Miniprotein binders against a7ua95r516to809. Designs and how they scored, part 179

Target 1, 294 residues: a7ua95r516to809
Amino acid sequence: ASLSLLSISDLVPDLQFIFFWMSNAIEILYFIQQKSPAYMQTIELMDDKAGSKESLLSATISANEEAMTILEEVIMYTFQQCVYYITKTLYVVLPGLLDCNPFGTEPSSEQCRRAAGVCVCAVCVMPEAVRRVVSVFQTTSDLLQQYQVHSEIQSQMFAYLFFFTNVSLFNQLIDKGPARGWFQRSRVLQIQASVKILLDWAKGAGHNHLAQKFFAKFCSTVTILASPPQQLSQMSWKALCAEHPSLKPVQLHRILTQYQLMAELGPLPIWQPSSEDEAYIYRTVDLLESFENH
Key: E = the ipSAE of ESMFold2; O = the ipSAE of OpenDDE; V2 = 0.75 times the mean of E and O plus 0.25 times the DockQ between their complexes.

## First folded at step 11 (miniprotein)

Design po4 (at its last look DockQ between E and O 0.47; V2 from the best seeds 0.00; counts 0 for: pae O 6.2 > 1.5, pTM O .727 < .8, copied fold)
Fold by OpenDDE base, look of step 11:
Structure po4 (fold): chain B 294 residues (1-294), chain A 85 residues (1-85)
Amino acid sequence: as target 1 above (294 residues)
Amino acid sequence: SDPYLIEFIELLLEAVEKLIERLGDPELLKRAIELMTEALDAAREALEEAREGNPEEAEELRKRILELIIEALRLMAEALRLARE
């Protein structure tokens, strides 16, 4: 019950605090890494008065190693906390993306209505369900930039968030899609359009490669389901495997089986798994994606 | 003695002040502020000793600064751990 009320805006104060610590810890770690060799060289160049130099060098090395270890722990912890809070917010808003009709006239957000004109910015014209998802990513991006977090950490953060989003959307689509009618062509086209808006945002934010990589499985699933029966029925199992390498054989088999049922297609010999894949199509444990594999 | 060490300690002080505002456990974080304040004073002194041509004294102060920073970081980490419980 209480999780349904968590907006990303409610988490901003906590996230700001965590990002501040993360950024500072990274800066400190970088400082130690850059300066420690110069300090050690300075000690090494000092006159060797009766073993004091060796003791000082040893103590400096030990202190630097300990400081770096603690800083790495702080960075890892703060990163995990950011991911935890952001993914909780994503968990709440992501289901709305699958039910979204992007072709409907949804009213613009109240915030943009307060400006004396119709804001025609890319975010204001987004469907509400898509905008809520984009807002989580945009807020994350803005905070990472505000606190000048190192680009590698930003990339890792977005990689994980896109991974989580892909797993969440894929698993929901595979598990609940047939029962909710998300495999119907009209619904699939809505999902495809909504995901395209998200991918276009990711491209505009400079994360195009990461988005393409980590959304590949969900995008492949949506692409197959959006394909006209006349086109898809001409593609062999082997051709589909080659075109959609992100899908495991069990996943592709499940998608095609549900597509056949939805499209009222009889058994298609051309979609018969190869003898090599036949053992894998029954591995139901591999059907849904795990959140632990990242 | 690196002027960047002063900036570093000032950033740590700002970080701990924000932690105190948020986590509210004053004893560990107050002690961390005390240690970082001592480290900042030692860093200023180390910079002066290095300018005066006393590299041995500056290095002893640097060692003390590192010890104080490590201890402050341990207290900050403990405060963060306790805030998770």
Scores: ipSAE 0.020, ipTM 0.390, lowest interface PAE 6.2, mean pLDDT 83
Fold by ESMFold2, look of step 11:
Structure po4 (fold): chain B 294 residues (1-294), chain A 85 residues (1-85)
Amino acid sequence: as target 1 above (294 residues)
Amino acid sequence: SDPYLIEFIELLLEAVEKLIERLGDPELLKRAIELMTEALDAAREALEEAREGNPEEAEELRKRILELIIEALRLMAEALRLARE
């Protein structure tokens, strides 16, 4: 179908319906959880002249359990539907982050060339590609607030969206980076600046802890690629693994190989994998991340 | 007085009415409203039986209310699933 049909704004009416039903199911579930114990205690304290008290208690327990089961299934179904629609729009907009220039229209800007490892640009603007991603996150946040979805479910939603974002960006960088020139130092600094805008959004939205947790692999990759050669060349394989525990051996090896090519460095003895890791650096099945079961 | 069951029914009615605004009046939601209306009538009857000193009959009405609530909830969940198919 058309990629324009995956715009978050086009999906808002359907998302509003799904969030509405999800939030109502959650509220009914919490009503049962919060009120049922007191009701059960009231029944237990009643006089039982006809023996119906135990029958009412049993019926109440059974009904509450069945209601909770139905509601939990509705919540899971609606959550999955929201995730499906939202990640479809994220899939369309995320690749643009790797190609955009947050430093403006001049790739050779002196500010961009002088920024070593930290992107602070006097003419920095939010590029359209970053705005599209932020718009998906912000629209999702606004809908969750509009429908008063419980904060625990809101956190689970953003945990999944950040997980999806990390996997998508990491896989594209690793897979398409050589052909797209994304490992060039100026490009890496632009990518780092664009991701910082997303991280700043997450912090301002109260999701800093989730963003720190779920963006770790992509951020580690960009940190390595943005590091000055003088600093990185002094770090052994073991030290790099310890500093970047989110990266698998095959992933770290691939990143260091691209760094050597970008910095025009020959092989470095201190980047030789440890004996324990040597068998793993060729496992290409582990190179890309799965969108499932993180 | 049984505020738990009344509040439960009111939450379900609110949800159904808003679903009808978006989905129209499908047969499953019409039946859910009928069940919840019967549940409200049973709740009023349970209050009358308790006031008249018939607590055992009030307890049986509360069990009927629970059954009506669960059936209405099943119908609402099914209507939601069918609307998304």
Scores: ipSAE 0.404, ipTM 0.806, lowest interface PAE 2.3, mean pLDDT 81
ESMFold2 (binder alone), look of step 11: mean pLDDT 80; pTM 0.768

Design po5 (at its last look DockQ between E and O 0.26; V2 from the best seeds 0.00; counts 0 for: pae O 4.6 > 1.5)
Fold by OpenDDE base, look of step 11:
Structure po5 (fold): chain B 294 residues (1-294), chain A 85 residues (1-85)
Amino acid sequence: as target 1 above (294 residues)
Amino acid sequence: SDPYLIEFIELLLEAVEKLIERLGDPELLKRAAELMTEAADIAREAEELAREGNPEEAEELRKRILKLIIEALRLMAEALRLARE
């Protein structure tokens, strides 16, 4: 099947099995961790019939260690599989977020129209492109809750998904933005509004801190590009670095250079990189974010 | 608790059966289903022994159940890995 047709709904049956196994493996691991000390104590309290106690204790320890190792492998594998499938779905829907016009009268989703009334829920009023992205996250949240996955694993899952989303959106904006006109103020304001809807969802879902942390680079980029020329031209390189610490010098320099070209601004001495940063602004290898650094 | 372990094994068995329906009957999943069936039988026996006041023997069966579950989970993980290749 072409990756372009893969919806999150098509993956739900596969994801359900993976989440089931992941949750159960976590539960068994937790059970072993909680019960192992009691089992060892029970063995230690048994009458020492001719060295059988030490052998039984050793065998129990070894069996528990092996069991825990295998369970950890299963948890890691199932987690990676969930991430793989969900990120494939995100990869398909994320480009639509950058082209979305949230101020347009897009018709409410057909699914909510079939219910006997205009559903005014926050999801039904979302632009279709934003709704598709939110649907991936919501489906992930619903599955994690349905299978009662441990809260730490839920947080790790969302951390990675937000990281992946930020890298994907940031890299697309930096690489393709100038050619696609995404650096134009009107388009940037559309992107900013779309991202705000996603962040508002993440806040409502209880992931506000993670969203703020992992979307920082993309949000900083959008904030700079959304700034009026009169305001941004008054900010020094040092002030911009301080206000946007998530951006590397090479990234900030690229953003400002493209902003200057788009806004038809002459050379701005106030945006001149510091002598300390001057060596780093040419590190093009650091321009795009890596997916491996998570 | 023992009731929770039985429910868990039954859920695992249902999950294996659904995987067999979806992926076909690879030998790995068939073997996992056999292990889960054996685990369910031993779990019922362990619950009966615990009710009869033999907690030590029930605990030994519980260790055996855990080994079967772990092996079944391993086989299922391997089957899922191979299905992606």
Scores: ipSAE 0.018, ipTM 0.431, lowest interface PAE 4.6, mean pLDDT 84
Fold by ESMFold2, look of step 11:
Parts: structure tokens; C-alpha cells; sequence
Structure po5 (fold): chain B 294 residues (1-294), chain A 85 residues (1-85)
């Protein structure tokens, strides 16, 4: 079986091993940082009649520095391995989010319908494609908590996962959108609803600030494409750039061009780029985002 | 008393034992566990020497413990790298 067929569940044993090693290394590193200063002070206060305390102190300092270097390298290596496996899985499931329809039928069970206007059956209502993406994020969160990984490293992990998700979704939308019909208004509204589910997960998981920061480019794109024509056609290029600072000029120009085609609008004078931006709207090399830009 | 070195040794022993459970007892991890067991014995000897008024000999044993700790950490890191092959 290729990695393109593997679910996050198939990778859990490997991830458990890697997170286990990472958490042990973090625990030992933290121990050194918290306890070594006091130990070195006890050496400084030792009886100097034997004349050896300076040698012990020097050896202790050198050993602690080398131990911390070894542990930091382990932490970085295991972090990179986790990111590698998780993003491989995430890359496989993300494209389905652009094709799915989150506006499904009525609630799937009468139990949910009898709850009047409140139905808390997220799994029953959530489209399968969105569920697969959420499952990757949730499994990652569960593993990080299970192994007591330091909160700063957890934040760095999700910062990269959200960055990766944004780049993957944005690039696919821009690059494949015309051929897949993803710029049609009904499809954009479906995509917007699917992204809302991901943002809600991130907020409930305590990662709202990271999601707001790293999903900004994709969210801006969807917001523009979902906007009513009578509202958007009255916003100038300058105003749109100010409202969507995450978009490069070539990206914003491409999005507006697709919007004009979908809304059957001709070129609008107020959407003409500033003279400063005119040189950049044709830079196709800047159209797609790099996965290395984190 | 050397609670820092003893606690350091205990943390490494616990980590090595857990890694051995997952990796099926690779040679490098067995060696790291042996080094930390030796370090624990040396720590007890150093504590006795310090109580008996032999601080210079105790300090030399503590420097040996530090060396064993670093070597065990290197072996554990190498075992992780080899487990990827």
C-alpha cells in the first residue's frame, strides 16, 4: 500500500513511538534546565580543602551543555518526523474538502431533529471529506496530550499543520479550480461552509489564534469569491488589498478575474491594480504558495 | 548527597527501559542501560565516600557519572537514528 492510501489511524503506532521519544527528551531537557543551577551552586559551596571543586564544576557545565545539545537535536528530529508523517496523511485528505457538499439533507436522525433548533451531532452532520481532515487534526491533538508534549511545541506543530493546510487548499483552488468548477458560486459557498467547520474545530481545540493567522490566505480567497456582486463591485483594488493583506497582487488579480467570469461582469475600472502592483500581477511564479515558506 | 545526578540517572534508566520495550532490546539501548546501572552503583559509592570524609574521591566519581550520562545519551540518540533504517 502506498502512503497515498494510508489513513492517520494506520500511522498512529509510528507516531506514538516518535511522540514518546520526543516527550522523554523534553522531560530530560526540562529537568536539566530546572535542576542544574541549584546543583552547580552546591558544588560552589563544597569544602575546597580537597581542591577539586573547580574541576567538578567545569565538568558539570560541559556535560550539561552537551546533554542539552543532544536532547535538542532529538527534539528537532522527532518534530520533523511527526510533521512529515502527519502532513503526508493530511495532503491525501485535503482535496476532498474542495469537492464535498456540507449542505446535506435534514438531520440524519430523529433524535437530532427532536432537539428542536439545537442538534449536537457534529459527526452525523459533518461531511465525510471534512471529517477526514478533522480526524487528522484531532488525532494529532490527542497524541500530543497523551504524551504530555510541551505546550510551546504543540503550538509549533499546529502552526505548521495549519500553514500546510492553507498552502495545499489555496494552491489546489487556484491551480485546479477552473477545470474542477470550484469557482462556481454554489461550490464556493459549499467550500466556505466546509472551512467554517475546520475553523470551529480549531477554536474549540484552543488553536483559534493560529488558525486565524495561518488560514488567512485561503479564507480571504473564499470570502472574496462568496461576496455578493453588488457589494464587491463597489470595492476598489486598494480597498480589496487593504481588506485582504494576506493575498499577493498576482493572487488577488487572479481571484478577481475568476470572480468576473463567474458573475458575468466585464472588467471593472476600480479593480485595476495600482501602478506599483501592475508589475506584479503577471508574476506567475508568485501565484502558488511554497510549502517551505514557514 | 547528589540528588541531581541520581535523579538524572533514574530519568535516563526509565527512558531507556521504555525504549527497549518498544524496539525489542537493540544493542545500543542495552549498552545505555548498562551504563546507567553502572552510574547508579558509582553514585552510591560517591555518597558513601562523601559521608566518610573523602570528598576528593567522591568528586572524581561524580565526574565519572557525568561521563556515563553523556555516553548513554549518545547511545540513545544513535539508537533512534538507526531505528529509522
Amino acid sequence: as target 1 above (294 residues)
Amino acid sequence: SDPYLIEFIELLLEAVEKLIERLGDPELLKRAAELMTEAADIAREAEELAREGNPEEAEELRKRILKLIIEALRLMAEALRLARE
Scores: ipSAE 0.664, ipTM 0.910, lowest interface PAE 0.9, mean pLDDT 83
ESMFold2 (binder alone), look of step 11: mean pLDDT 82; pTM 0.794

Design po6 (at its last look DockQ between E and O 0.12; V2 from the best seeds 0.00; counts 0 for: pae E 6.5 > 1.5, pTM O .794 < .8, placed apart)
Fold by ESMFold2, look of step 11:
Structure po6 (fold): chain B 294 residues (1-294), chain A 92 residues (1-92)
Amino acid sequence: as target 1 above (294 residues)
Amino acid sequence: SPEEIAKKAEYLIEFIELLLEAVEKLIERLGDPELLKRAIELMTEALDIARELEELAREGNPEELEELRKRILELLIEALRLMAEALRLARE
């Protein structure tokens, strides 16, 4: 029940504090780096003893190393706290993406079309479940920009959030999909449309390369499941592995098995694993992804 | 070298002073919770030790000076932990 009440808006004050600290720690790091060169330049301008300058330069380098170590520990700790809070929110909202219908309901779409004549925008309404996930990403992006967090740190944050999203969605689809009916054709097409909305957000936010990298496994899974039977049945195991390198043999095998059941297809000879992959198609320890694997 | 140790102490003092400024901004947002007061106490103690390290740098023995440095680090890490916990509790 407390998980159902968790929202990104409840975390904003906490995240503002953490981002404030992280951004300031980075700026303090910059200050120390600039202070060290300026301090040395001031010493030289004042015509200081060369032996004293050499000793002072060595001390300044050592002091910078210690200060940078402390600041890096602060930055890493605050980063981990941000990730912890944000992923707790994502964990709660991500399952709904697999159950939602991005195509809307006929009454709402029909009413908008009638009132405005032919309005294409009326058929592009974002489902609530997708909106909740996008809200987490957008709020995170807004806070990072508001506090002017270093762009490298922003990229690392979204890399992990996309990784977490991919693992969560993939594991739930594989684990719960049979019981929840998520492998049915109409559901797969709905899931594909929902993921497209997420990918479009990532592209518009400037994170397209990270999304392409870290969503690859889930996107490959949905692409295969969404493929028409007449097209997929003509692709060999080797061709599927080449087109979807992010999928392990056991994962591809499971996906194709679920596809066969959904499409009411019998075994297909061209889907037989290669000899090297055949040893691995039943390794259930490799089926689900770990949240700790980048 | 004594001059090196004194310079390290100057950097630590400046760092701690900036941390205290950051905590003051946080108190304005969260009020004045006991955890943030404790963090300020730890940072203030670390600052005092860093000033002592600076004063002793030229005449202190290396082992004694390193113990002071370790104590400063320990205090700062605990202060940062308390700040993170205060944030977590304020959200709850």
Scores: ipSAE 0.018, ipTM 0.263, lowest interface PAE 6.5, mean pLDDT 74
Fold by OpenDDE base, look of step 11:
Parts: structure tokens; sequence; C-alpha cells
Structure po6 (fold): chain B 294 residues (1-294), chain A 92 residues (1-92)
């Protein structure tokens, strides 16, 4: 099936089922974990009639351990499936975010067009490309809330989705950015505005800390590229490393080199890597982020 | 305490009912009827035992109550295994 046709809306029935199962499994696991000690104590307080107590205790422990193991497997599996489906939808919509002009008048969402009035909700005023990305996250949030999934699992889900989003956007920007003109200041400012809308949504959804943490590399890259040449040319390599600790030396060097080319700046000695970093700036294997490093 | 056992039985009933609803939705979607039907049978049996446990919890026989609890958990474990297998097979 062509990945290009999968909207988050098409996956909602599948995700609903997975989230329902995941939530119930978590509840049962939690129940077993909380109630098992009390039951064991109850058995321990029973009169030891002919060794039946020890046998019952052993059998109860074994049954609980087995149940917990199975439930943990189900939770892990359902979590992985949710991530798999949601990241597929993100993979399709994320490239549009880099090409988005948030300052243009793009038409409102089809859902809000069906309402007899101009919906002025925060989602409806978003550019279409940003709205598509936000819709994936919002749908995920709504499903997690609908099925009352444990808060820790919700946090882990969003952590992974933000991680995936950051890696995808960062890698696309670094790899394709020069060829696509995304390093041009006007385009960078568009990207910065689009990312701000996404971060504002994450803040409103209660995921501000996670978003700040996991988008750090992409945000740092965009911040550097959005900086005026007059300002950035006065910043030393060491200062840039200190301000953008999420960037590896090879990544920072690549960004600055492409910035220099785009801005038609001559060689800037102030951007010369330190002797300590000089060996690392040529490690092209470390240039792009891995999806496995989560 | 009998009260704690009764309360646990109540929670077990609620969880089993939720599991049954989940399995029913799975059957409608995955169409693999044999494993999921068997899971429903086991969960239904577990539900009946959980109701019995709730009733007997008020009578205060702790040995019988623990045996019923054990049987409920064994049935649920097996039902969960069958559901997991059905989900695995549906992906292949």
Amino acid sequence: as target 1 above (294 residues)
Amino acid sequence: SPEEIAKKAEYLIEFIELLLEAVEKLIERLGDPELLKRAIELMTEALDIARELEELAREGNPEELEELRKRILELLIEALRLMAEALRLARE
C-alpha cells in the first residue's frame, strides 16, 4: 500500500483498538502489582494446614509472575505498534513542514470548512502542512486520553514521537536543505515559524519539557541558520558549541559551512574548530542522526 | 479481609468485562475466530468465577476465596496468551 495515502484518520480505528488493549493491559498489570502483596500476606497469615499454605503461596506467586510477564509483553507490543503506525503517518507529513510557508494564506482544514462558520481555533488558523503534523500528535493525545492510558506511557509515547520528528526533520534539513534552498534566510524563517507553532501546540498539550528536550537539535540548527550574518559571524566556534550543546562538532561544522556558502561569506577564522574538535568535524558518519539512538 | 477480597473481586469483574469487550472488537476486526473465541470462553468462565468470588467474599471462607482467585488468574493468563497469539498471526 502506498505510504503516501495513509492519513492518521485512516489509522484511527486500528489505533483505537491497540490503545484500548494497551490501556486495559496496563490497568490489569497495575492491579496485579498492587493487590498481589496483600493476597500473599493473607495467605501467609492463614493456618498452615498440612503444607497447603506454602503450596498455595508458591502457586499464587507463579501465577502472578506469569500474568505480569504476559501483560508486560502485551503492553510493549501494543506500544511498538502504536509507534509504528503513528511514525508512518509522520513520515508522510513531516517533509511538508520544511516546505511550508506559514505566512501565506492557506485554506482552512476540510473539517472546519464543514462547520457553517469560520473556525478560528488554533488548529484551523495553522498552515495546512503544520496542521497535518499537529493533527497526528493531537489524534494521538486524544486517543491516549480517551482510553485513560497511564501518564508515564503517554510521556514515553510523546518522547519517542518528538524524537522521531526531530531526527526526521534534522536529517532532511541537513541532507536536502542546501539543494532545496532551505538554508536561505527567508525559508529558514518560515521553518522557524512552523516549528514554533508545533512547539506552542506541545506546550498547550502539556508536553513543553519533552518538546524542548527532543527538538533541541532541530531547533538549534534552525536558530543558527536564522541568525543574521552580522551576528553569527561574530560568534566563535567555542561560543556556538556552548550555545548549541545538542549539536555534534561535525553537525555544527556542516551547518556553518553551508551557511557560509549561502551567505557568500569568505573564510571566517573565528568559526575554525578547536584542535580538540578538528578530528571530529570530518566524521561524516555522525552527521545525520540515527533513529536507533533513542 | 473479606471486604478487601470482595473489593478485589469487584475490580476483577470490571477488568474481565473490559477484556471481553476488547476481544469482541478483535473478533470483528481480525476475523480469526478460533483463538479469540477460545479466549472469550476462558474470560467468560473467569467472569463467572469472579462473581462467585464476590458473593462468597461476604461469607468469609478465605481458603475457598483464594482458590477461586487463583482459577480466575489462570484463566485470564491463558486468555491473554491466546489474544496475543491471535494478534501475532494477524500481522503475519
Scores: ipSAE 0.018, ipTM 0.420, lowest interface PAE 3.9, mean pLDDT 84
ESMFold2 (binder alone), look of step 11: mean pLDDT 83; pTM 0.810

Design po7 (at its last look DockQ between E and O 0.13; V2 from the best seeds 0.00; counts 0 for: pae E 6.2 > 1.5, pTM O .665 < .8, placed apart)
Fold by OpenDDE base, look of step 11:
Parts: sequence; C-alpha cells; structure tokens
Structure po7 (fold): chain B 294 residues (1-294), chain A 92 residues (1-92)
Amino acid sequence: as target 1 above (294 residues)
Amino acid sequence: SPEEIAKKAEYLIEFIELLLEAVEKLIERLGDPELLKRAIELMTEALDIARELEEEAREGNPEELEELRKRILELIIEALRLFAEALRLARE
C-alpha cells in the first residue's frame, strides 16, 4: 500500500485522537495514584461498624488496582500506536535526508509561500528533505505539548523516535552508501550539514541530550567520513575506537574499508584492528543496527 | 472530614468529566459502538452520584458519603473496562 503518500499531516487527526487518550489516561492514573492513599486513610479512620470498614477498604484497593491496570494498558497501547504511525512517516521521509543537498537553492515549502512575505524562520530556510523530517518531529512535539502529555512520556517518545531515526539512517548509509556515492566527501558534507540542522532543531526543542545520545552512531559515522584523508590517515584504530565508542569494531572497520576504497588510499597499517578486535570485525551480524535493541 | 470528602468528590467529578470527554471524542471518531455508549451511561451515572456526594458532604453523614463514593468508583472501573474493550475491538 502507498506508504509514499503518507504525510505527517494526513496522520494528525488520528494522532490527535491517540494523544488525547494517552494524556487523559496519564492524568487519571496520576490522580488515582496521588489520591488513593489519602482515600484509604480516610476509610481507615472511619468507625468500624461490624467489619464494614475492612470490606470497604478491600473493595477500594481492588477497584483502584484494576483501574490503574486498565489505565496503564491504555497508556502503553496509545504510546505504541503513536510510535507506529510516526515511525511509518519517518520511514518515508528519512531516505530523502541522505540524498539532500542543503547547499542548493531548493524552493521554499508551499506553506510559507502563502504568507505574502518571505518567511525567514528556521524551518522555512531548511532544505525540503530536512524540513520534511523536522516537520514529523515538530508535529509530534506540538501534539505532545497541546495535549499536555507528561514530560517523562514526551522524553520516552523522542528517545524512541531519535533511536529509530539513527538506526534507519545508519543502516541505510552503511548498506547503500557505497553504491549511492554517499561516502564521497562532497556528499558526506551534505549529509553532515543536513544532520546538523536536525540536531539544531532538537536542541531548540529542548531535546539536545537525547539527540546527542541517540544519534551518536550516525554522527560518528558521518564525522569519520567527513574527515580529510590527511587527518584520518594519521589516526590509529585505537584512537578511532576511543573517539567513536558508539561504533562496534565491525562497523568502524566497514566504514574505514569503504573510506579507503573511496579515497583510493593504499593499505594503512595504523587502521589495522587490534588483536582483541580482530575476531569482532568479521561479525557481519553486528554490522547493521537492530530496531529491537531499544 | 466532610471537607476531605467534598474535596474527593470534586476530584472525582473532574475525573469523570475528563473520561466522558475522552469517550465522547472516541465515539465521534470511531463511530458509536455499544460498549462506548454503555461506558458513557456508567460515567454519567457516576458523575451524578459524585455531584450528590459533593452536596451531601456538607451535611455530614459519613456513612452515606462512603457508600456513594464506593458506588462512584465501581461505576468508573466498569466504565474503564468497557472503554478498554471498545479500544481493543476498534483495533481489530
């Protein structure tokens, strides 16, 4: 089915509904959690007429536990549905980020064209491919804020979305990068600039720490590939491992091997893996990131 | 204390009103499933009882207030159960 036609704007009505339920369920759960102790104390202070107090207390406890369980299920479900829909949208727009030339004059978005003036907002000056990705995150942020979703749930949502984005971009770059020329320095610099715009948005949105944490692998890969041959050829395997701890040995080895091929560098003994890492560099199963590790 | 009971009733009213609003929006979006209608009926009944509780809390009969509170909680739980079932069925 036409995943290609799925925009975040098309999902807004469904997402609004889900976020409304999620927010309300969280609020209710929080209310029950805060008020239940005081309520139970009130029951405990009542005159015990013929064991009625114990029965009432037991019934109240059971009722609260059941209600809390149901609310937790609703919260979990709504959270999963939000993630599902948002990640489907990300899946469609993320490939465009790797092909984007942020230094080109791409036409401004249609939305900003309707304003009689050239909107110079940070979003309007973004390349279209970057703007589409940012729009997904911004829409998510706006909805979470509109429905006053608890800050912890907001953080968990963005953590997962950044994780998903990193895995998707990293895997695409590693798998398809050589064939698509994304390892060429000029293309890498474009990717680096595009990612910087995304990270700057995340910083402005208050998610700087999460973005730095969850984009670490992709950023490390792009940083290595963006490095001049003269600089990178002076860095040992151990130094690169130390600077880029988010990369597994097999990933670093793959990146360096493709870099060497692209830059037409001869064998570089200093990039040879340590004896400790030598067994791991051939673990191709660890090359691509898994979506299950979150 | 009557004041504490009144405050609890106030919170229950707010809670039920939020639930009703949520369920009403769900019906508007998903259609009018029988489970959601039943949930609204139960929540409406709970809301009426909660208002009664708030009014009676000022008159100071603690036994009657506790019985009303119990009934409200039972209705809310049943409504939440029906709502959860309706959500499950809407996913199928």
Scores: ipSAE 0.020, ipTM 0.413, lowest interface PAE 4.5, mean pLDDT 83
Fold by ESMFold2, look of step 11:
Structure po7 (fold): chain B 294 residues (1-294), chain A 92 residues (1-92)
Amino acid sequence: as target 1 above (294 residues)
Amino acid sequence: SPEEIAKKAEYLIEFIELLLEAVEKLIERLGDPELLKRAIELMTEALDIARELEEEAREGNPEELEELRKRILELIIEALRLFAEALRLARE
C-alpha cells in the first residue's frame, strides 16, 4: 500500500470515493441553510398561543441543528481525508522541485514557451519534477470539478494545499539548503523558475489569490537568495526586515548568514542585528514552520 | 441546465445507495432498531424519486424537477438525523 501512495494516480479511486461523500454532504448542508430562514419566517407570522408557536419553533431549530452538526462532521472528516491523501503525495514529489533544472533538457522547451507568448503553456514546458507536482494539483482540481464540489470548499482545499507546499519547500530550503547546494545563485534561479511554473498553473486554474497569499514566505526566501550579494550588503538589517515581513527575524537571519557563507563574503557588520533583535533571532522554535493551520 | 440536473440525479442515486449500504453494516452491528427501519424507508423513497429525476431530467419541467430534488434532499436529511440518533443511543 506504501508504494501505491507514491503517485496521485494510485490514489484517484480513494479520492473519488471521498469527494463523492463530501460533495453530497455539502449539497445537503446548503439545502438546510436555505430552508432555515423560510421556517423562521413562517413560524414568526403565525398568530397563535405562545406554547404552540414556541414548541414548533423549538422543534424546527433542533432538527436543523442536529442535521447540520452531522453534515459538518462528515464534511470535516472527508476534507481531512482528502488533505491527508493528497499531502502525502505532495510530500513525496515536492523535494524534486528544489533539485530540478527547468531551463531545459530539450531544445524545443524554450521555443514552445516563447511561442505561447508572455506566459508558459502547461503542456509545453515542464521538467518531470515540476510536472509531478502540477499533476497532483491538476488531478485534485479535476476531481473537485468532476464531483461538483462547492466552489468555497474547492478554494479551502487549495488554500491548504498551497499552505502545505509553502511549508514543505521553505522548511527543506532552510534545513537542507546549504548542504544540498540550493543556496548557489544558479540553483536559486532554477528554483525560482520552477516556482513560477507552479504560480502560473495556479493563476490559470483560478487560484492566483490563494497562491500569492500562501507562497509569500517561500517566495520571499527565494527572492533574497536570487538577489546579488552586493545589493543585499547595501541594505541595513532593519530595511531587510521591512522588505520581507513574511519572514520571522530568525528565519531572515538564517537565510542571510547561510547565503553569506555560501557566497564566501565573510561577516558583514551591516547584517548584524541589534541586541534586542538577537533575542528574537535565537528563538529556535520559530525557525521552521508548522504544518498545522492557524 | 438539463445536463447538470441529470448528472446531479446520478450522483444522488449513488449517494443514496451508499447510505443504504452503510445502514446494512450498522444493522449487522446494532441489530434492527426502529430508527434504522425508518431511515431505510426514507432513503428508499428518496431513491425512487432520484430515479424519477434522472429519467425526466432532459425533458422535464424545470420547476417540477427542482421540487423533486428538494424532496429528495428532505428525505435524506431526515434519514441522516435518524442515523445519528441510532448511533448516539448505541454508544450509551
Scores: ipSAE 0.016, ipTM 0.406, lowest interface PAE 6.2, mean pLDDT 74
ESMFold2 (binder alone), look of step 11: mean pLDDT 81; pTM 0.781

